# Designs tried in a protein design chat: VH-VL binders against Collagen alpha-1(XVI) chain (COL16A1). Part 29

Target 1, 182 residues: Collagen alpha-1(XVI) chain (COL16A1), of Homo sapiens (Human) (q07092r50to231)
Amino acid sequence: GFNLIHRLSLMKTSAIKKIRNPKGPLILRLGAAPVTQPTRRVFPRGLPEEFALVLTLLLKKHTHQKTWYLFQVTDANGYPQISLEVNSQERSLELRAQGQDGDFVSCIFPVPQLFDLRWHKLMLSVAGRVASVHVDCSSASSQPLGPRRPMRPVGHVFLGLDAEQGKPVSFDLQQVHIYCDP
Below, E stands for the ipSAE of ESMFold2; O stands for the ipSAE of OpenDDE; V2 stands for 0.75 times the mean of E and O plus 0.25 times the DockQ between their complexes.

## First folded at step 19 (VH-VL; framework fv_nepuvibart)

Design N113 (from N105 with light chain A50K; at its last look DockQ between E and O 0.90; V2 from the best seeds 0.83)
Fold by OpenDDE, look of step 19:
Structure N113 (fold): chain C 182 residues (1-182), chain A 119 residues (1-119), chain B 107 residues (1-107)
Amino acid sequence: as target 1 above (182 residues)
Amino acid sequence: QVQLVESGGGLVKPGGSLRLSCAASGFTFSNYWMHWIRQAPGKGLEWVSYIYNRGSYTYYADSVKGRFTISRDNAKSSLYLQMNSLRAEDTAVYYCARTYSGRYPFDYWGQGTLVTVSS
Amino acid sequence: DIQMTQSPSSLSASVGDRVTITCQASQDISNYLNWYQQKPGKAPKLLIYKASNLQTGVPSRFSGSGSGTDFTFTISGLQPEDIATYYCQQYDNRPYTFGGGTKVEIK
């Protein structure tokens, strides 16, 4: 898999605070600066058609009234190809991806457990026409997903961007990985 | 093909109320933010309001805040604008338009519906 | 609010002419600017998004450039069907605001 902490140069970003965690991995505090990199740098072969996105994160209280992109990939023109959105009002995740006809396909996952101001391990799996979300490897939900348009290799990857004004969203991160789903 | 059709416009007296509708077809309505934009006769364009794709959040221009309410019914692929306490300056053609989310262009517009506020 | 100053308010040109419209933002909006075409009695139509990207299906004679505060819209070879009012619009921040429009006519 790909370690997005390295691929997104999070450790080299001075605006991101690195907090030592005596109980576990290093904590990265995002929100002070945009987190983005060219897709070709992050995924030289493109985002796999089937993949699992794994994050260990802590959502902050001030984001509980916002809708924002936890993870997003755009095309060369800045138009979204795939987005994992956090709907803090509904306490849900929404996956939106560009469909084959140019429309967008989507599915929603209720995940109220992410909003308790504690650390959680979140896994999004996209395989064929099914998307699944696991929280802390204990609760899982699967939703159907319409046919997707193949990902264009040129564009940008974003982490933690609000959906209204395009500003960075504050949250804490320990791990973020992309795995290929064979 | 993407289509947006506004309705509900008409003549209303100052202080009156009116409810506009926008019927969407040709795309997955629930995957897009929806907006109202208006244009006074012979004037430019003014953004009025938007609503999130799942309808959980709304935003209004200062000129209509407290008087207008945007809502949507994704099951019916419909967008609404409840307009209360109407004023003469609210006279305009009202367009519905879609975006993916904030910071994205209005890629499709309806034909508009005329609202005339006059005594 | 971000003010958008569009110039000129109107222009008349001949078929085949190069037409240029400018738009200035009151603050830096990066490249979050759109250009729309509105024909008489019709709804606006998106032509250019994010300052320079041509919307699908739009003729290549239309183009846009600029970043920050100054933006330019160009019609390379004006056609009779291009008679319309053109608007710039920023979507960097709410409320979204439009320029005053440029009415394009043919001599």
Scores: ipSAE 0.901, ipTM 0.950, lowest interface PAE 0.6, mean pLDDT 95
Fold by ESMFold2, look of step 19:
Order: sequence, then C-alpha cells, then structure tokens
Structure N113 (fold): chain C 182 residues (1-182), chain A 119 residues (1-119), chain B 107 residues (1-107)
Amino acid sequence: as target 1 above (182 residues)
Amino acid sequence: QVQLVESGGGLVKPGGSLRLSCAASGFTFSNYWMHWIRQAPGKGLEWVSYIYNRGSYTYYADSVKGRFTISRDNAKSSLYLQMNSLRAEDTAVYYCARTYSGRYPFDYWGQGTLVTVSS
Amino acid sequence: DIQMTQSPSSLSASVGDRVTITCQASQDISNYLNWYQQKPGKAPKLLIYKASNLQTGVPSRFSGSGSGTDFTFTISGLQPEDIATYYCQQYDNRPYTFGGGTKVEIK
C-alpha cells in the first residue's frame, strides 16, 4: 500500500504539529497548512480503480460545524475526479466520482459514531460497482456505485479541505493509507 | 443535455411575495449546489443565494437576507426561491445555475425569469 | 465583500483584432476567477474558470491569465459572434461578486 503520511510529506511539513506519544502512535495535528501534493508524487503509478482508503482520525469539536473533503483527487484543472466529503450536519460521508457517462456517481454513508470526539478507524473500500465504509471493525455500510470514469494520474490530492472556502480543516490523524486491493 | 428552466416570474407590487422555480433535467440534480443570480435591466450580475447539494446549508447575499428563502426538492429535481417583502431594487431577471461545490464555476445557467416590482 | 473592478466598461474593435479586458480584485483571490460571456437577451456562458482554464467547447481564441488581484482576459482574433458583454467573477469567498462588465462591439 501507500502510506499517505509519507506520500503527502506530512512529516516534512513544519506547520503540521507532531505530538509524540511514547505509549502510542505519533499524532499529526492538521489544519494549520494545506495538505496537497501532485497526484503523480502521491501515486506514481496512478490510483488503482479499486482501492481501500484507511484512516485513524479524531474529528474535533470545531470540525462538527463544517462540510469538507476528507480526501479528494482532482484533474489538472482542479475539477474533481473523486471526493470523500464529510457532512457534519447530517453526520455522513458522501462519495462522488466522475461517472462514465459524464456526470458524477455518488453514494452516502451514515457515520454518526465518528462525531463523538474519540479516535476512530475509518475504511472506505471502492470495488467494482460497490463502495463500503467500515468504522472500528464493528459497523459497516455498503452502497451501490455507478460505473466510474478511469482515474487519470493528473491533478492534486487533498486531505482536509473545506468544501466552501477551500481552507485547511482541523483534525488529528494517526494513520492514512491507500491499499490497492480492497 | 443539461437544462435549467426557471418559472414563476411576473409583476408584483412592493411588499409582495413571489415564488420562483427552477426545473433541472439531463443531470443528477442532487450532485450539485444550486444558486440564484440576478440581473437588473441594463445592469450587471449579482449573486443572490446558494443551497448545498443535500440541502443542509444555505447562504444569502446581505441584500436579500431575511426576505428570500432558497430551497430544493431533490426528488423532483427542483430549486425554489421564495421572495417576500419585495422592493423595487429586486426587479431583475433571475437565473438559476449549478456548481459542483463552493469553489467551482457556474457551468450551466437557466434562461432566466423576469421579476418586476412596481406600483 | 470582495469588489471586482473591470476595465474598460466598453470597447470597439475590428474583426481579427486582439481584445484585452482587465479585472482587479480588492483583495487576494488566488486564481479563483471566472470569465463569462453574455449576449443580449441570453444567459451568461462560462468561458474560463480558475483564471486560465478554458471551458469545454469554448474556442481557443479566448484565454485568461493572472493571479492574486490582477487578471486579464484576451480574445486573440475577434470574430463577429464575439459581440457580447463579458464579466469577471470571483469565487474565492462569499458573497460571490462580478465585475461591472465590458461591452464588446465591432467597429
């Protein structure tokens, strides 16, 4: 897989606070600087059409007031190819991706458990015509997903981007990985 | 073919109310934020309001805040603007338009519907 | 609110001429600027987004450049069908605001 802490250069970004915990994993405090890198540097061989995105994250109290992209890949012109959006009012994740017929395909996953101010492991799996979300090995949701346009290895990858204003979103992160076979 | 068709414009007296509709077709309406933009006769363009693709958030220009209410019905692929306490300066052609989200262009516009506020 | 100052308010040029329109924002908007064309009695049409990206189906004679506060829109060889009013629009921050427009005519 792809360790996005490394591929997004999070350890080398001085504005990202690193909280060292001798009894647990390193915590990265995001929100002070944009998290973005060219797609070719994050995924040198491209993002596979089937993948799993895994995060261990803590949503903060202020995050609960926003709608924002947890993960987004754009094209060269900044238009989205795929987005995973947190809707704080509905306590849900919305996946949108470019469809084969020129419009976006989408599905929605209720995730109220993510908003309890505790650490959670979140997994998004995208495989064929199905997308699935798992939280903490104990809850899962699967939704149909229409046929997608192949992802081109162009544009930029974003982590924690406000959907309205495009500002960095504050949250804490311990792990973020992409696996090629969900 | 993406289409946006406004309706409900007309002549109304100051202090009156009017409800505009925008019917969407040729695309998945619930994937897009929807906006109202207006243009007074012979004047430039003024952004009025948007509503999020799920309907969860709205925002209004200060000139209409408290008087206008944007809403949507995703099952009917329809956008609405309830306009109350209308003033002469609200006279304009009203366009609906779509964006993917907040920092994206208005890539498709409706034809517009004329609202005239006059005694 | 971010104020958009567009210049000139009108211009007249010959077919084949290079036409340049400028737009200045009252604060840094990065590259979040669009250009629209509006023909009389019609809805605006998106030409350029994010300062320089040409919208699908728009002829390549249209271009845009700039970032920060100063932006330029260019028609590299004016055609008769380009008679219209052109608007810049910032979308960096709400409320989204438009320039005053530039009416382009053929002399």
Scores: ipSAE 0.701, ipTM 0.882, lowest interface PAE 1.6, mean pLDDT 91
ESMFold2 (binder alone), look of step 19: mean pLDDT 95; pTM 0.958

Design N114 (from N105 with heavy chain S56T; at its last look DockQ between E and O 0.84; V2 from the best seeds 0.81)
Fold by ESMFold2, look of step 19:
Structure N114 (fold): chain C 182 residues (1-182), chain A 119 residues (1-119), chain B 107 residues (1-107)
Amino acid sequence: as target 1 above (182 residues)
Amino acid sequence: QVQLVESGGGLVKPGGSLRLSCAASGFTFSNYWMHWIRQAPGKGLEWVSYIYNRGTYTYYADSVKGRFTISRDNAKSSLYLQMNSLRAEDTAVYYCARTYSGRYPFDYWGQGTLVTVSS
Amino acid sequence: DIQMTQSPSSLSASVGDRVTITCQASQDISNYLNWYQQKPGKAPKLLIYAASNLQTGVPSRFSGSGSGTDFTFTISGLQPEDIATYYCQQYDNRPYTFGGGTKVEIK
């Protein structure tokens, strides 16, 4: 797959704290600065209709009430082409994407295990009319997803964006990858 | 076609209560944040409240905080505004409107329902 | 709260005239500024979002510009059906706030 740490220039963003430990992987502490790049820079041919997004992340206790985009790609008008939204009150992920019929298609994944203040590997798989979320090697949830528009290389990619006020959201990251064959 | 229809307006005495409804059709209601906006007769527009698409978070204008409660029922594609302790200055046409999220325009509005608060 | 100051409060112009309405925000709102048209007895209708993006189905004689605190709305050739009140609205932060409106009339 391709490494979004590189494609989003996370190592080159000086405001992102890098925590180095010889006995563990590099940790990127997000939230001090916006994480965004033009979609044409990150996905020059767009994102495939079928893909997997894999993150190793730590969700922190947020002291502010919020819903936020863990991952989002917008179109040229600033509307999401696809987004993975964290809802801290429901302890869920919501996937929303532009549908073929001109409205958004969506599904919800309960993920209470992500909110235990520990490291987790999260995989979102989008294949045909099904989306699946896997947390670590032991739990999975699948949901139907309506037909989607193909993603185009327009707009911007975001990682960690507050849904209401557009501020960067604090969380820790060890990896983020896209695979084109889920 | 996207449609929003408000109901429940009417005449009420100061200190009274009223419950407004907004019925949505032609779109996936649970994808959108919902808002109430009001307009006093002959006056401009005032935002009143919003509720997130999942109903998890709400926000109120200071002028109504503690007196009004916004809610939604996604299974019925319906938005509600419970208005308590009504005052003469709450007299307005009340519109429901949708946004995708917090930094998006009100792209569709209902036609409004009139609330009149008078002794 | 972000205060939105809209000018003028009313204007009168001839068919075919260029009409300009301004809106000033009390703080930087980037491009998070919408323009709405409200015809008498009707609900508001979105014309322009993100300061300059024309909503689908809106005639191209309507346009918007600006960023930060100062915004301009223009009707490049006023038509009789454009008699309405026009509102700017910021959506950068809650509470979302509207300008006071500009009533546009034909001479």
Scores: ipSAE 0.696, ipTM 0.879, lowest interface PAE 1.6, mean pLDDT 90
Fold by OpenDDE, look of step 19:
Structure N114 (fold): chain C 182 residues (1-182), chain A 119 residues (1-119), chain B 107 residues (1-107)
Amino acid sequence: as target 1 above (182 residues)
Amino acid sequence: QVQLVESGGGLVKPGGSLRLSCAASGFTFSNYWMHWIRQAPGKGLEWVSYIYNRGTYTYYADSVKGRFTISRDNAKSSLYLQMNSLRAEDTAVYYCARTYSGRYPFDYWGQGTLVTVSS
Amino acid sequence: DIQMTQSPSSLSASVGDRVTITCQASQDISNYLNWYQQKPGKAPKLLIYAASNLQTGVPSRFSGSGSGTDFTFTISGLQPEDIATYYCQQYDNRPYTFGGGTKVEIK
């Protein structure tokens, strides 16, 4: 798999605070600066059609009234190809991806357990026409997903982007990985 | 093909109320943010309001805040604008338009519906 | 609020002419600028997004450039069907704001 902490140069970003965790891995505090890199740098062969996105994160209280993109990939023109959106009010995740006809396909996952101000391990799996979400390996949900357009390899990858104004969103991160063909 | 059709416009007296509708077809309505944008006769364009794709959040221009309410029914692929306490300056053609989210273009617009506020 | 200053307010040109419209933002909006075409009695139509990207189906004679605060819209070879009012619009921050418009006519 791909370690997005390295691929997104998070450790080299001075605006991101690195906090030593006596109980575990290093904590990266995002929100002070945009987190983005060219897709070609993050995924030289493009984002795989089938993948698993794994994060260990802590959602902050101030985000509980906002909608933002935890993960997003755009095309060369800046138009979204795939987005994992956090709806804090509804306490849900929404996956949106470009469909084959140019429209977007989507599915929603209720995940209230992410909003308890504690650390959680989140896994999004996209395989064929099914998307699945796992939280802490204790809860899982699967939703159908319409046929998607193949991902274009040129564009940008984003973490923690506000859906309204495109501002960085504050949250804490321990790990972020992409795995191919879960 | 993407289509947006506004309705509900008409003549109303100052202080009156009116409800506009926008019927969407040709795309998955629930995957897009929807907006109202208005244009006074012979004037430019003014953004009025938007609602998130799932209807969770709304935002209004200061000129209509407290008087207008945007809502949507994704099951009916419909967008609404409840306009209360109407003023003469609210006279305009009202367009509905879609975006992916807050930082994306209005890629499709309806034909508009005329609202005239006059005594 | 972000103010968008568009110029000129109107222009008249001949068929085949190069037409240029400018738009200035009151603050840096990066490339978050759109250009729309509105023909008389019709709704606006998106022509350019993200300052320089041509919307699907739009003729190649239309183009846009710029970043930050200064933007330019160009029609290379004005056609009779291009008679319309053109608007710039920023989508960097709400409220979304439009330029005053440029009415394009043919001599």
Scores: ipSAE 0.900, ipTM 0.950, lowest interface PAE 0.6, mean pLDDT 95
ESMFold2 (binder alone), look of step 19: mean pLDDT 95; pTM 0.957

Design N115 (at its last look DockQ between E and O 0.91; V2 from the best seeds 0.81)
Fold by ESMFold2, look of step 19:
Structure N115 (fold): chain C 182 residues (1-182), chain A 120 residues (1-120), chain B 107 residues (1-107)
Amino acid sequence: as target 1 above (182 residues)
Amino acid sequence: QVQLVESGGGLVKPGGSLRLSCAASGFTFSNYWMHWIRQAPGKGLEWVSYIYNRGSYTYYADSVKGRFTISRDNAKSSLYLQMNSLRAEDTAVYYCARTYSPGRYPFDYWGQGTLVTVSS
Amino acid sequence: DIQMTQSPSSLSASVGDRVTITCQASQDISNYLNWYQQKPGKAPKLLIYAASNLQTGVPSRFSGSGSGTDFTFTISGLQPEDIATYYCQQYDNRPYTFGGGTKVEIK
């Protein structure tokens, strides 16, 4: 699997605060600067077509009024290849990916539990024509996803990007991984 | 083929109201933020408002805030602009346009516009 | 609001000439700048996005450059169909604002 904390150089980025405490794992506080790296640096052989994205994260009060990209991969022209968007007003996630016909395919997952100001483990699984979201051990949701274009190792990877204003979004992170076999 | 078609323009007296529509086809309407942009005759372009792809986030230029309301009906692939308390300075061609999202993406498709004339 | 100052307001040039239009933002907008072409009686059409990226289907004679506050749009060999008004537009911060336009004519 790909450890995105290392692939996005989060430990080496001075603007990202690192919080160590004896009662828990290392916490990375995002939002002070853009989190982005070229896709080829993050995924040298490309992003797998089937994968699981796993995050352990804490959403903050000030994000509860925003729509923003938790995770996005663009193409060479800066258009999205895949996006996982947080809609705070609906308390939902929306997955959008380039479809085989040149428009986006999408699905929506309700996740009200993410907005309680506590740590959660979020897993997005994309396999075949189905996408699934799991939050902690207690909830799961699956949705059909239309046929997708293969993802290419071009463009940039982003974490925490405001969809309205294009600015970094603050949240806390303990884990972010991609696994090839969801 | 992506197509945006505005309608509902016309002549209206100051203080009156008018409702513009924009019909979308050739793409999945609910994947895009929608905008209204206007252009007074012989003048430049002025952004008016946007609405989130599922409707929950809106924003307005100060010149229209409190008088105009943007809305959408994704089941009908339609965007609307309710214009109240119209004034002579609202006279313009009104365009609808789309973006993937407003913060980092361009207006990649525009409608052909509908003329609103506010005159006594 | 971010002011966009576009120069010149109009120009006249011969077919084949190189045409340059400038746009200045009142604050740093990184590369969040678009260029649009509007032909008489028509809607604006996107030519350049993110300061320098050519939109699909746009002829390669059009180009853009710049970042921060100073941006340049160039037509490398002016053609008769390029008679239009050209607008820059920032999308770094709302409200999204346009330059005043540059009317391009053939001599």
Scores: ipSAE 0.682, ipTM 0.870, lowest interface PAE 1.6, mean pLDDT 90
Fold by OpenDDE, look of step 19:
Structure N115 (fold): chain C 182 residues (1-182), chain A 120 residues (1-120), chain B 107 residues (1-107)
Amino acid sequence: as target 1 above (182 residues)
Amino acid sequence: QVQLVESGGGLVKPGGSLRLSCAASGFTFSNYWMHWIRQAPGKGLEWVSYIYNRGSYTYYADSVKGRFTISRDNAKSSLYLQMNSLRAEDTAVYYCARTYSPGRYPFDYWGQGTLVTVSS
Amino acid sequence: DIQMTQSPSSLSASVGDRVTITCQASQDISNYLNWYQQKPGKAPKLLIYAASNLQTGVPSRFSGSGSGTDFTFTISGLQPEDIATYYCQQYDNRPYTFGGGTKVEIK
């Protein structure tokens, strides 16, 4: 798998505060600056067709009124290829990916448990035409996903962008990994 | 092919109400944020409002806040604009347009517009 | 609100000419700028997004450049079908504001 903390150079970003956690891993406080890197740097061989995105994160209270992209990959022109969107009002996640015809395919996952101001482990699994979300040790749901266009290897990877203004969103992060889905 | 078709425009007196519709086809409507943008006769473009792709969040320009209401029916692939307390300055061609999201992406497709005339 | 100052308001040029339109933002908007073409009696059409990206299907004679506060839209080799009003638009912050437009005509 890929450790996105390193691939996105989060530790080397001065605007990101590093907070000691006596109960666990280092806490990275995002939101002060855009978090982005070229896809080629993050995924030299491209984002796998089947993958699992795993994050250990804490959603802050001020985000509860926002719609934002937790994770997004764009193409060379900056147009989205795949997005994991947080709908704070509905307390849900939405996965959107480019379909084969140039439109987008999507599915929604209710995840109210993410919005209790506590640390959670979030796992998004995309395998074939099924996407699944797990929060902590529980499975939130599995949803069908339409056929996707193969991802183009050139573009950028983003964490934590507001959907309305495209500005960084504040949240705390301990871990972020991409794994190939076996 | 992507298509947006506005309707509902017409002549209305000041203080009156009107409801515009936008029928979308050729794409998955529920995956896109939708906007209303207007253009007064012989004038430039003015953004009016947008609504989240799932319809749970809306935003309005100050010029229409409290008077206009944007809504959508994803099952019908339709966008609406309820306009109340209309004023002469609301006279314009009203366009619906789509975005992936308004903060980072353009209005990539527009309808042909529907004319709203507010006059005594 | 972010003000978008577009120049010139109108221009007339010959077929084949190079046409340049400028747009200045009242504050730094990074590359969050789009250019639209509106032909008479028609809906606006997206030509350029993110300051310099050509929209799919748009002829290569159209281009955009700039970042921050100053942006340029160029038609390299004006064609008769390019008669239209062109608008810049920022999407850095709400409300999303447009330039005043540039009416392009053929001599």
Scores: ipSAE 0.869, ipTM 0.942, lowest interface PAE 0.6, mean pLDDT 95
ESMFold2 (binder alone), look of step 19: mean pLDDT 92; pTM 0.935

## First folded at step 20 (VH-VL; framework fv_nepuvibart)

Design K01 (from N111 with heavy chain N31S R54S Y57S Y100S Y104S; at its last look DockQ between E and O 0.78; V2 from the best seeds 0.00; counts 0 for: pae E 5.1 > 2)
Fold by OpenDDE, look of step 20:
Structure K01 (fold): chain C 182 residues (1-182), chain A 119 residues (1-119), chain B 107 residues (1-107)
Amino acid sequence: as target 1 above (182 residues)
Amino acid sequence: QVQLVESGGGLVKPGGSLRLSCAASGFTFSSYWMHWIRQAPGKGLEWVSYIYQSGSSTYYADSVKGRFTISRDNAKSSLYLQMNSLRAEDTAVYYCARTSSGRSPFDYWGQGTLVTVSS
Amino acid sequence: DIQMTQSPSSLSASVGDRVTITCQASQDISNYLNWYQQKPGKAPKLLIYAASNLQTGVPSRFSGSGSGTDFTFTISGLQPEDIATYYCQQYDNRPYTFGGGTKVEIK
């Protein structure tokens, strides 16, 4: 798999605070600077058609009023190809991707448990026409997903991006991985 | 094909109310941000409001804030604009338009509906 | 708010001429700039997005360039069907704002 902490150069970003965690992995405090890299650097062969995105994160209180992209891949023109969107008001996640016809296919996952100001392990699995979300390996939800357009390899990868203003969103992160076998 | 069709325009007196509708077809309505943009007769374009794809977020231009309410019914693929306390300066052709995000171009527009506010 | 200053407000040119329209933003908007064409009695149509990208189905004689605060829209070889008002629009930040428009006519 891909360790996005390294691929997104999070450790090399001075604006991202590195907090020692006596109970576990290093905590990265995002929000002070944009987290983005060219897709070619993050995924040299593009984002796999089937993948699992795994994050250990803590959503902060101020994010509860925002709509933002936890994870997003855009094309060369900046248009979204695939997005994991956080709807803080609805306390849900929405996976959105470009469909074969150029429209968007999407599915929504209620995840109220992410918004309790605690650490959680979030897993998004995209396999064929099914997307699944797991929170803390205890709750799972699967939704059908329409046929997707193949990902274009040129673009940018984003982590923690405001959907309206395109500003960085503050949240804490311990791990973020992409696995090719969901 | 993508289609947006506005309706509900007409003549109204100052202080009156009017509700515009925009019927969408040919695309997954719930996947797009929807906007209202208006154009006074012989004038330029003015963005009025947008609503997030789920309806959970809205934004208004200062000129209409507190008077206009944007809403949507994704099940009906419909966008609405409730206009209250209408003023003469609100006279315009009102267009509905879509964007793929909050930072995307208005790639499709409706034909517009004329709202005339006059005593 | 971000102000968009568009120039000129109107122009007249001959068929085949090169037409240039400029748009200046009051602040840096990166490449978050669109160009629209509006023909009389019709809704605006997207021509250029992200400052320089041609919208699908738009003739190649249309182009855009620029970044930051200064942007240019060009018609290479003006055609009769290009008679319209053209608008720039920033989508860097809310509220979204348009230029004043440029009315293009043929001599």
Scores: ipSAE 0.152, ipTM 0.744, lowest interface PAE 2.9, mean pLDDT 93
Fold by ESMFold2, look of step 20:
Structure K01 (fold): chain C 182 residues (1-182), chain A 119 residues (1-119), chain B 107 residues (1-107)
Amino acid sequence: as target 1 above (182 residues)
Amino acid sequence: QVQLVESGGGLVKPGGSLRLSCAASGFTFSSYWMHWIRQAPGKGLEWVSYIYQSGSSTYYADSVKGRFTISRDNAKSSLYLQMNSLRAEDTAVYYCARTSSGRSPFDYWGQGTLVTVSS
Amino acid sequence: DIQMTQSPSSLSASVGDRVTITCQASQDISNYLNWYQQKPGKAPKLLIYAASNLQTGVPSRFSGSGSGTDFTFTISGLQPEDIATYYCQQYDNRPYTFGGGTKVEIK
């Protein structure tokens, strides 16, 4: 596994506020600056077909009206390779990835529990032709996912990007990790 | 295999209304942003509107805001443009087009439908 | 709104000539710039995206370059089938905007 707080240089980005937390890890307050790095710096060998993405996060009241990418990797040309989108109006997550045929493959997970203004641990697992989402050790669902193109180490990785305007989205973060054996 | 086919164009008087349709096939319609772009006869291209994948968010050029309404029906793989309070300057060929995100090119276009607003 | 200034508005060239079209954005758009070809009576066709990348199936005589505010589109050896109007378009932010177009004709 590897730590995206390190790979995205979040601790070294001065515009990201670091808040002391007497009950746990530092809180990183995102939204003041873009969180992006070249994919080759974050995933130099790409992502394997099977992986898990784990976040400990707090959605704020003002993000409840936004559609935004919690996590996105583009290619060099700005096309999405893989994305995890928060649809705040529908209170759902959509996983979208480039399919082997050049069209997208996708699945949707209802996650109304994320929108209660409390800290949650979110886990996305992608294994074979299925994806699943867990919030606080509960499954939201397991959904079929079509055959995917391998994620290439090109383009950029984004964390917290408004899907419509391309601007940083405010939320609080304690953890973001990728594990290669879900 | 990707195909976009517009329909519903025609002659209409100023102040009238018209509804355009765009039928999509050969791709997962609900995974794409959809747009309308227009071109007045002998003129350049003007972006008109987009609609997000779910239909939950829309945006309009200032020239049409308040008069045009974009919508989609993902179950029918169809995009619509309701045009009200039409003006002579709305005369154009109207194209539908898709993008994969807010920062992606218009990679496929329909062949267009002509709207003529004239007395 | 991001304004796109395209030059020239028209040109004539001979078969085999190198043709250059420029496009300038009113603000930095990074590489979020596309080029389209439109033949008379037809829909536009994407040729170049992200300033310099050829769309699938586009001949290699077409190319694009630039970043920031200044962009160039080139046809390295003009062919008779390249008679068309060419448009640049920014997609950095809404509203998406096009250049005024360049009509290319053969002498």
Scores: ipSAE 0.268, ipTM 0.747, lowest interface PAE 5.1, mean pLDDT 89
ESMFold2 (binder alone), look of step 20: mean pLDDT 95; pTM 0.955

